# Designs tried in a protein design chat: VH-VL binders against Putative glutamine--fructose-6-phosphate aminotransferase [isomerizing]. Part 50

Target 1, 262 residues: Putative glutamine--fructose-6-phosphate aminotransferase [isomerizing], of Saccharomyces cerevisiae (a2p2r3)
Amino acid sequence: MCGIFGYCNFLIEKTRGEIIDTLIEGLQALEYKEYDSSGISIQGDELESLNIYKQTGKISSLKEEIDLYNLNKNLPFISHCGIAHTRRATHGGLRRANCHPHNSDPSNEFVVVHNGVITNFANLKALLMAKGYVFKSDTDTECIPKLYKHIYDTSIELGYNLDFHVLTNLVLKELEGSYGLLCTSSHFPDEVVAARKGSPLVIGVKGKTDMDVNFVEVEYLDQEEDYLKLNTQTKSSGNVLAAAPVKYNTCLRKSPPFVHNT
Short names: E, the ipSAE of ESMFold2; O, the ipSAE of OpenDDE; V2, 0.75 times the mean of E and O plus 0.25 times the DockQ between their complexes.

## First folded at step 23 (VH-VL; framework fv_becotatug)

Design Y3 (from Y1 with light chain Y53W; at its last fold request DockQ between E and O 0.56; V2 from the best seeds 0.63)
Fold by ESMFold2, fold request of step 24:
Structure Y3 (fold): chain C 262 residues (1-262), chain A 122 residues (1-122), chain B 107 residues (1-107)
Amino acid sequence: as target 1 above (262 residues)
Amino acid sequence: QVQLQESGPGLVKPSETLSLTCTVSGFSLSSYWVHWVRQAPGKGLEWLGVIYTSGKTRYNTPFTSRLTISVDTSKNQFSLKLSSVTAADTAVYYCAREYITTGQSDYYFDYWGQGTLVTVSS
Amino acid sequence: EIVLTQSPDFQSVTPKEKVTITCRASQSIGNSLHWYQQKPDQSPKLLIKYASWSFSGIPSRFSGSGSGTDFTLTINSLEAEDAATYYCHQSDSWPLTFGQGTKLEIK
């Protein structure tokens, strides 16, 4: 009844307006009638910055919220990773604080969208509050980005420099329950981590050429694969590219190429 | 460094329109929204409204028909007009700012102007 | 509209004592409550955001707690410069509202 969506462009220039439109269109494809919140996260004007825009109600309310900021929609990004969510507010009242995405801190160092139920969230929340984290929402999801930041900051204090997928593995070990999640971070620009447990996850790739693809190999951190590989030996399944089953804890470092029609 | 300075008449007659200006410096208007808040003598604080970067406004319900907030970005200047004033509008008027660069507006105020007293005779 | 009720309205206290000011919301506001200090003839100054998060440069003797409907501002070891009126402010629902204020005097 809830949905998450991510959109990445890599070395294919997109404007902020195009990125926002793509994220909203992705939510519209997922949205059913009776959804009552939505949100997105995109990069800000500064390098390594993340912004969150979210609102209760229909997607039109999210668009109105974004319009209040009068963003420069023509700002170009050669590479960008954005995430989005639409959700039914079933755990509490319709409060903007309960909308996804959720952040780790006021600077948005870690930002998460999530579908599922984190069954140990009460224990995680108590521990994080004891560490000084401030919770704004009633949702279980808010524990996730704060846990990311806690583990990240602790690793820096101990002299480590974790990459994003290693950090993500440490975070996931502490989570109980079901989840499909996407995480972005100001510490890991142009990266998005996707993870799932008990929820489906599909990755689509859109290339510069019109090519029939039934599955897609994806680039993982610390894997020896150095490119996206498309299998043209299988027949097309429509206007959505099929993807290979995603391994547990997947991090995407590339955006799909832009499609040109001639 | 950061400054918000209100200015306007000290005295306004009943039924007239009070007009105030808030001149800001030391921060970018693209990174902050400016709100107006007032404080009647010996009383608490009352939020009046906000103007967004888009030029849209939101006003507290009792003021919807009487209040106009605007901005001149070339002068770093915000304006407030309150029509049909009465003695109940006697107050110190403040402008206050809210940080918005990371999105997810939080609607609390990190810096306030010094305030300007407006007295409505009667 | 959400009404914030502070207690007490006024308190005269001896320096170095601990002071607790309460703010009660007419309905749950999560942690969307903020505290301001207003010294005589000055404008308000942000102390605490989101119930318990101290604003930059605020002395450690100021702390906040609470969620839902009941919130407190605590001043440990009160100093003479803390003589002021303190306001709570909610940002959960429109319109934004403030408590009526709590005036502290130092003896």
Scores: ipSAE 0.619, ipTM 0.814, lowest interface PAE 1.4, mean pLDDT 81
Fold by OpenDDE, look of step 23:
Structure Y3 (fold): chain C 262 residues (1-262), chain A 122 residues (1-122), chain B 107 residues (1-107)
Amino acid sequence: as target 1 above (262 residues)
Amino acid sequence: QVQLQESGPGLVKPSETLSLTCTVSGFSLSSYWVHWVRQAPGKGLEWLGVIYTSGKTRYNTPFTSRLTISVDTSKNQFSLKLSSVTAADTAVYYCAREYITTGQSDYYFDYWGQGTLVTVSS
Amino acid sequence: EIVLTQSPDFQSVTPKEKVTITCRASQSIGNSLHWYQQKPDQSPKLLIKYASWSFSGIPSRFSGSGSGTDFTLTINSLEAEDAATYYCHQSDSWPLTFGQGTKLEIK
């Protein structure tokens, strides 16, 4: 059993410390005695940088871990997206490497927290390993950020500059199983994608006034044209994952509040 | 250029305290963790402890009662104190820099000092 | 603690030969294994990080592989300058630990 939590501030200044506190408080709200690890991802000092902090043990252990780095907690962010996770070990043992978030690579181009089970992770892992990806953990989740990177890189090579939600749709089509998922990326600053299939996911939006938030855009699987284009190109190159398109329940993307458009 | 340099007394008497200094240059002390590792003559490598950018420390279990690692940022120096030394503490002592990327540490050492030999003898 | 066991302890080889050094962990450590080279009277130098990634400036003849508990350092076409002791290092769990070392001599 796992819990995922995301926090985004948009055009509202928050310090790194406040962001961390918010993520930690979110995890605490999800925390049960059976959880044995936790982690967060936040923006680094540079815009195109994501940091990951994770540790086994209680939430206090994660706090202690973060404190080791002596971060500038007063660094302000006008906009920021962070994601967090708490875990009870199921896939893989109780070790730091198995804690979420998981990354695509050491530079953290894509970072994912996941609640659920990817049933085809063995196949995905094998395919990704054959493409040169190195796996660090024993979790099924680790395939997801690596798959993001693979699809992203492939799309770039093919001359496509896809939106984060489009990339997500492509990733989700390759995933089997159940999931609540959050993903951030250094390629998409100030964005977070949330997706669910089976696993529950709740989104809260706070505006300056009650009327400021009237709509949250929800996408259902597929930018069909983009997917078909990529699939066709990748098939010709032999760089296609052999997964059939899968429908997912909900995909959400960050959008500016209406208040800022008036 | 990244550089670490250990310095110490070379000879310490039994029961005394071994004091070593690691002087670093070419990188910011606020961005890297520094470890101490020793190597007894003709033996392998033994991890002693680490000092984090926060100034907090972690020691290997056998040394928790005897080992103190500290930092002087004004001098770009790390210090190791090992109390109540015995002949078993005779070794080359290294300070090593941990490579940290994207806020995540996997505790490998990208740069090492040249090491300083410390002999414990009466 | 995690125990790393290297094999062999010692190897004497001829230049241009392929050398394989193994490191086995007492428990799974994913890819949190690193390789160092230590030449006589020198400090250790990082060769491979995360089981398979070569460190900057390392010759291409050095490569690493493995995951979980079994890891391998391979030196293709051994050079005379590769005479050294090689250590594996795990960073998965505290305390950090090293293998006992593999001494490589060149004939």
Scores: ipSAE 0.788, ipTM 0.894, lowest interface PAE 0.6, mean pLDDT 88
ESMFold2, look of step 23: ipSAE 0.567; ipTM 0.784
ESMFold2 (binder alone), look of step 23: mean pLDDT 89; pTM 0.927
ESMFold2, fold request of step 24: ipSAE 0.587, 0.599; ipTM 0.800, 0.805
ESMFold2 (binder alone), fold request of step 24: mean pLDDT 90, 90, 90; pTM 0.925, 0.926, 0.927
OpenDDE, fold request of step 24: ipSAE 0.669, 0.679, 0.676; ipTM 0.831, 0.837, 0.836

Design Y4 (from X5 with light chain Y53W; at its last look DockQ between E and O 0.53; V2 from the best seeds 0.64)
Fold by OpenDDE, look of step 23:
Structure Y4 (fold): chain C 262 residues (1-262), chain A 122 residues (1-122), chain B 107 residues (1-107)
Amino acid sequence: as target 1 above (262 residues)
Amino acid sequence: QVQLQESGPGLVKPSETLSLTCTVSGFSLSSYWVHWVRQAPGKGLEWLGVIYTSGKTRYNTPFTSRLTISVDTSKNQFSLKLSSVTAADTAVYYCAREWISTGQSDYYFDYWGQGTLVTVSS
Amino acid sequence: EIVLTQSPDFQSVTPKEKVTITCRASQSIGNSLHWYQQKPDQSPKLLIKYASWSFSGIPSRFSGSGSGTDFTLTINSLEAEDAATYYCHQSDSWPLTFGQGTKLEIK
């Protein structure tokens, strides 16, 4: 059993420390059982950078882990998206490497927290490994951010600059199983995508007025819309990504991202 | 170019404190963790401890009472102090850089110093 | 602590031969195993990270495999310069530990 939490501030200044505290508090609020690991992802010092902090043990262990990194906690962010995760080890052992968030690469171009099971993980992993991706964990989740990167890079190579939600839809088409998912990316600053299939996901929006909550867009993947036929390139290499048409419920925020106004 | 260079006294008397310095260049001290590893003559590698960017440290259990690792950012130097040395502390001492991704540590060592031999003898 | 046991301790081989070094962990460490090469009078150098991924600049004749408790370093077509002691290293849990080393001599 896992819990995922995301926090976005938009045009409301928050310090790194406040953001971290909010993410941690969010995780604590999700904690009804003893989780054995936790992690967060927040923006790095550079605009197009994401950091990941994760550790086995209690949430206090995560705090201690974060404190190992001499972070400027007073760094202000006008807009920021962070994601967090708590885990009880099921798929994969109790290891730091198996903690969420998971990344696409050492530069953390895509970062994902996930609650659920990707049933076609083995196939996806094999494909991605063949493409040169390095896996660090035993979790099925790790294929997701790598798949994001693969599709992103392919799209760029083909001359497409996809929106984060479009990219997400392409990723989700390749995933089988169940999931609650949050993804952030250095390519899409101040954006977060949320997706669910089977697993519950709740979105809260705080604005200056009650009317400000109406900007959340929810997309449903019910039809195989060939977004750019990107799957055809992966199939040609002999590795069949099981792109079965699966109905996905996605909650997406186009720029600007989900807004938390204090 | 990333470089680490250990320096020390070469010879230390029993019961005294071994002091070593690791001078680094080619990377920021604020961005990487540095480990100390030693190797007794003809033996394998033994991890001693790590210093984090926060200045916090973690030591291998056998050394917790004797080992101190510190950093001097103004000099681009890390220091190791090992107190109450015995002949068993005779070894080549290495400082090594941990390869760290953005916000994540992988705890493998991508760059090593050349090592400095320390002999404990009367 | 996690104990890493390498096999063999020593091996003498002829150039162009294939060599296999094994490393066994006392408990499962997933893929958190790394390989280092140490030539005489030199510092260790990283060869393989995370069981199977070659570090930058490492010749293709070096490869790693394994997961869990059993790992293998393979050197295809040995070169004279490959004479060294090889160490496995685990980063799964504290304290960080190394195998005892495998000394490879080339005839």
Scores: ipSAE 0.774, ipTM 0.888, lowest interface PAE 0.6, mean pLDDT 88
Fold by ESMFold2, look of step 23:
Structure Y4 (fold): chain C 262 residues (1-262), chain A 122 residues (1-122), chain B 107 residues (1-107)
Amino acid sequence: as target 1 above (262 residues)
Amino acid sequence: QVQLQESGPGLVKPSETLSLTCTVSGFSLSSYWVHWVRQAPGKGLEWLGVIYTSGKTRYNTPFTSRLTISVDTSKNQFSLKLSSVTAADTAVYYCAREWISTGQSDYYFDYWGQGTLVTVSS
Amino acid sequence: EIVLTQSPDFQSVTPKEKVTITCRASQSIGNSLHWYQQKPDQSPKLLIKYASWSFSGIPSRFSGSGSGTDFTLTINSLEAEDAATYYCHQSDSWPLTFGQGTKLEIK
């Protein structure tokens, strides 16, 4: 129906061209004849910057859009998180502005791809508009990155320095309905957050080379923690099963977990 | 100092080819896309086309058979050629730039050239 | 093709007064509408991007609002130098199109 794809390389150098190719290949595996939009977000030329490329039509239209920029495809990234989306428009018409990813602001401080329906989006939109946010699309998804930025900015004004997963929990508490989402941010450049409620989500993990994604329906686990669970069938990475769509979110990090601040 | 300056002949005869140059300075050609827009005397603005960093072009539909936009990056200049002109092509011709830093092309024009009037008459 | 219809076509205005110019799109364009000012014998100058975001260096008396199909440009306290033609411009769909213009003159 709708597809969300993310790709992270961690301490394994990949060029921008290789990253784009991987994201496009991921979308091609998700492309449906009936779906008419696609997009990606990748890091830009400047440190802690994010770029968005999106277009209506088939994946070939997205490739053509990206080619217009004549990007330096040889630019290397020792670590990088990219996100991608392909989707039929379920709210609003077939307009480029309605394509994912969606951003919080013109500087792309928060960027989101989403599958599902946010049932309280009208209330969220009204609140955010009252706070001065300007909406460019007809989609319910646009509320999510703007809500991220609103809560983030408020936390900074109050003197807090929230972790990305804490910020995400605060955002998710305000969302009603169903979602599978990935979020990246210029404020958290080594991180991507994945969350789901009532939508399928598949996460693949592969060490030493490239991420390899297997398309498997996510199984809901009956556990108290309902966290991301690694497949234990081999010492190498395998299919990962996530659970607890309402109470918990999954945070994917590029940084080693053993280096975290106390 | 950002500058865009259009130049070319002020008078062109019907059925001939109109040829214009936009010379630019003060910004990187890799960070901007350049568009051409025209304005007939006493009329509004009409978008003609764009040339991308890749060298590809997109033209407004009525002009696809007559319009050629190109760039010479070694000279910092963009060119417009419009073939088989008629009196309807009399206009002030502008080049305008669009910033492309975040990947989402915004398609608004932050700086325009001064424009050059081209009159088509015999 | 998206048609932008501005209103009024022409208006004589008094300095210090509030002036409102409207632009209506033939279909929803979200906030992908931009405003330009063109003074006599000059090229257009960007005023407002994305319906409501002022471009750098634009006087605060200029503001924009609206989304979807109905948009407004407001000059809160008109100055004599604001006598010009104002154009709206949509960037939602190809081809890029402009409104027909609104000419403001000082009484």
Scores: ipSAE 0.586, ipTM 0.799, lowest interface PAE 1.3, mean pLDDT 81
ESMFold2 (binder alone), look of step 23: mean pLDDT 89; pTM 0.924

Design Y5 (from X5 with light chain G30S; at its last read DockQ between E and O 0.72; V2 from the best seeds 0.70)
Fold by OpenDDE, look of step 23:
Structure Y5 (fold): chain C 262 residues (1-262), chain A 122 residues (1-122), chain B 107 residues (1-107)
Amino acid sequence: as target 1 above (262 residues)
Amino acid sequence: QVQLQESGPGLVKPSETLSLTCTVSGFSLSSYWVHWVRQAPGKGLEWLGVIYTSGKTRYNTPFTSRLTISVDTSKNQFSLKLSSVTAADTAVYYCAREWISTGQSDYYFDYWGQGTLVTVSS
Amino acid sequence: EIVLTQSPDFQSVTPKEKVTITCRASQSISNSLHWYQQKPDQSPKLLIKYASYSFSGIPSRFSGSGSGTDFTLTINSLEAEDAATYYCHQSDSWPLTFGQGTKLEIK
């Protein structure tokens, strides 16, 4: 059993420390059972950077982990998106590497927290490994951010500059199983995408007025909308990304994705 | 160019304190943790401890009472102090860096210093 | 602590031969195993990270495999410059530990 939590502030200044506290408090609120690991992703010192902190044990262990890094907790952010995760080990053993968030690469171009099971993980992993991606965990989740990067890079190579939600839809088409998912990216600052299939997901929006909450866009992947046939994956090597049309419920915001106005 | 360079006395008397310095260049201290590893003559590698960017440290259990690792960021220097040395502490001492990427540690060492031999003898 | 046991301790081989070095962990460490090469009078050099991923600049003749408790370093078509001691290293749990090393001599 896992819990995922995302927090976005938009045009409301928050310090890094406040953001971290909010994410941690969110995780604590989800903690009705004893989780054995936790993690967060927040923006790095540079605008197009994401950091990941994760650790096995209690939430206190995560705090201790974060404190190993000499982070400027007073760094202000006018807008920021962070994601968090708590986990009880099911798929994969209890180890730090199996903690969420998972990343696409050492630069954390894409960062994902996930609640669910990706049933076609083996095939995806094989494909991505063949592409040179380094897997560090035993989790099925790790293929997701790597798949994001693969599709993103391919799209760029083909001359497409996809929106985060479009990119997400392409990723989700390749995933089988169940999931509650949050994804952030250095390529899409101040954006977060949320997707669900089977797993529950709740979105809260706080604005100055009640009218400000009516900006969440929800997309349903019910039809094979040919966004981009990225045919670059030659099915020839038997590791076919299962492109089966699966109905996905997605909650997407182009920019900003979610606004928390205090 | 990435460089780590250990320096020390070469010879230390029993019961005294071994003091070593690791001078680093070619990379940002904020992006790496520094580990100390030693190698007794003709033996394998032994991990001693790590210093984090926060200045916090973690030591291997056998050394917790004797080992102190510190950093001087102004000099790009890391220090190792090992007290109450015996002949068993004779070794080549290495400092090595760990890339912490963007907030994640892997705890493998991509670059090592050349090492400095310390002999404990009367 | 996790104990890493390498096999063999020593091997003498002819150039162009294939060499296999094994590392066994006392408990499962998933893929958190790394390989280093240490030439005489030199510092260790990272070869393989996470059991099977070559570090930057490492010749393709070096490869790693394994997961859990059993790991293998393979050198295809040995070169004279590959004479060294090879160490496995685990980063799964504290304290960090190394194998005892495998000394490879080339005839």
Scores: ipSAE 0.828, ipTM 0.917, lowest interface PAE 0.5, mean pLDDT 88
Fold by ESMFold2, fold request of step 24:
Structure Y5 (fold): chain C 262 residues (1-262), chain A 122 residues (1-122), chain B 107 residues (1-107)
Amino acid sequence: as target 1 above (262 residues)
Amino acid sequence: QVQLQESGPGLVKPSETLSLTCTVSGFSLSSYWVHWVRQAPGKGLEWLGVIYTSGKTRYNTPFTSRLTISVDTSKNQFSLKLSSVTAADTAVYYCAREWISTGQSDYYFDYWGQGTLVTVSS
Amino acid sequence: EIVLTQSPDFQSVTPKEKVTITCRASQSISNSLHWYQQKPDQSPKLLIKYASYSFSGIPSRFSGSGSGTDFTLTINSLEAEDAATYYCHQSDSWPLTFGQGTKLEIK
């Protein structure tokens, strides 16, 4: 159905082609039902740059869209975080502009994929348009990356140096409704933030080391996937923020846990 | 300094092939796609086609059998060939660019060439 | 193919007046409509993107509005240099299409 997918490699070299293939394969695992749009975001040619590729139709149409750019698929990345999305919903019609991912600005400083409904979308859009943000789509999701950038820029002007999960918490406090989302940013390279409220989200970790994550809520959404058992569990309402896990030969590094304010 | 400059013969006989070039400078060809648009005298604008950085093309439907768009990146030069021309192909021909640096495409044109008039007559 | 119909085809305007040009699409194109200015014997110049967002360097007297099928370009306090033909352009569907143009002249 409608799904989001993220892939991170850390300290293990992957080429751009391998990263694209992994993201596409993640989306194809969701094609047991009909889909009519898809998209991905990956790092561009420059350090700390992000690119978005998206198209209506089947995933084959996304592959054709990516091919138009003639990317250097052999470009290596020792660490990389990518995100992807598929959707069957006809909200806003069958337009490429309505496909995920959505960006904050032409430079893609923040990029988001999302499932769910942002019920205060109209108010957020009006606020962001008044601040000069350009909306290209009919979707509620487009407000999220723009809100990220607005809060981020404001924090910099006030002299703060927020880490990504703190910034995310500030953004989530302004959202009403349900969501499962992934966010990447040129300001936080090699990081992906994941959050959910009312929408399912599953986090998989593939490695040879123990994971010490005290504030992660993990649920399986697909019966074919392995279940991870965590030795430390939390019983709290809230949104999940995940470290950018990749396949590597060392212990997983801790990320600051997301603190949910009720 | 961004420049797009169309050039060509100015006069083409009916049934022959119209051949134009667009020489570009001041921007990276990897960050832009180039489109061709024409304007018949006293008439509006008509989109002809685009060439992608992959070398693939897309043409407006009436032109698919007659139109060839190509690029020579070593010369910063785009080419248009339109075969089997008639008086209806008399127009000012423009090349125009579209920004694609972040992998997205908006399909509006931020810079246009000056245009070159091609007249089809005996 | 999406047909864009502009109104009026031609308008003679006194300097410093407000001018309104409309563009109607044959089907909804959301906000995927752009405006260009073409002065006599010159090439088109981008004014407005996505119905209402000014391109860099465009004077503030130019503004755009609309969504769906009905769009408007407004020139507040017309200047002599604004004598030109104005085109709307849609990027929602292939092929890309333009309106027939609106020519403005100074009285």
Scores: ipSAE 0.622, ipTM 0.812, lowest interface PAE 1.5, mean pLDDT 81
ESMFold2, look of step 23: ipSAE 0.617; ipTM 0.802
ESMFold2 (binder alone), look of step 23: mean pLDDT 90; pTM 0.926
ESMFold2, fold request of step 24: ipSAE 0.571, 0.603; ipTM 0.777, 0.808
ESMFold2 (binder alone), fold request of step 24: mean pLDDT 90, 90, 90; pTM 0.927, 0.926, 0.926
OpenDDE, fold request of step 24: ipSAE 0.730, 0.789, 0.801; ipTM 0.868, 0.897, 0.907
ESMFold2, last read: ipSAE 0.565, 0.567, 0.611; ipTM 0.773, 0.775, 0.810
ESMFold2 (binder alone), last read: mean pLDDT 90, 90, 90; pTM 0.928, 0.928, 0.927
OpenDDE, last read: ipSAE 0.749, 0.713, 0.770; ipTM 0.875, 0.865, 0.885

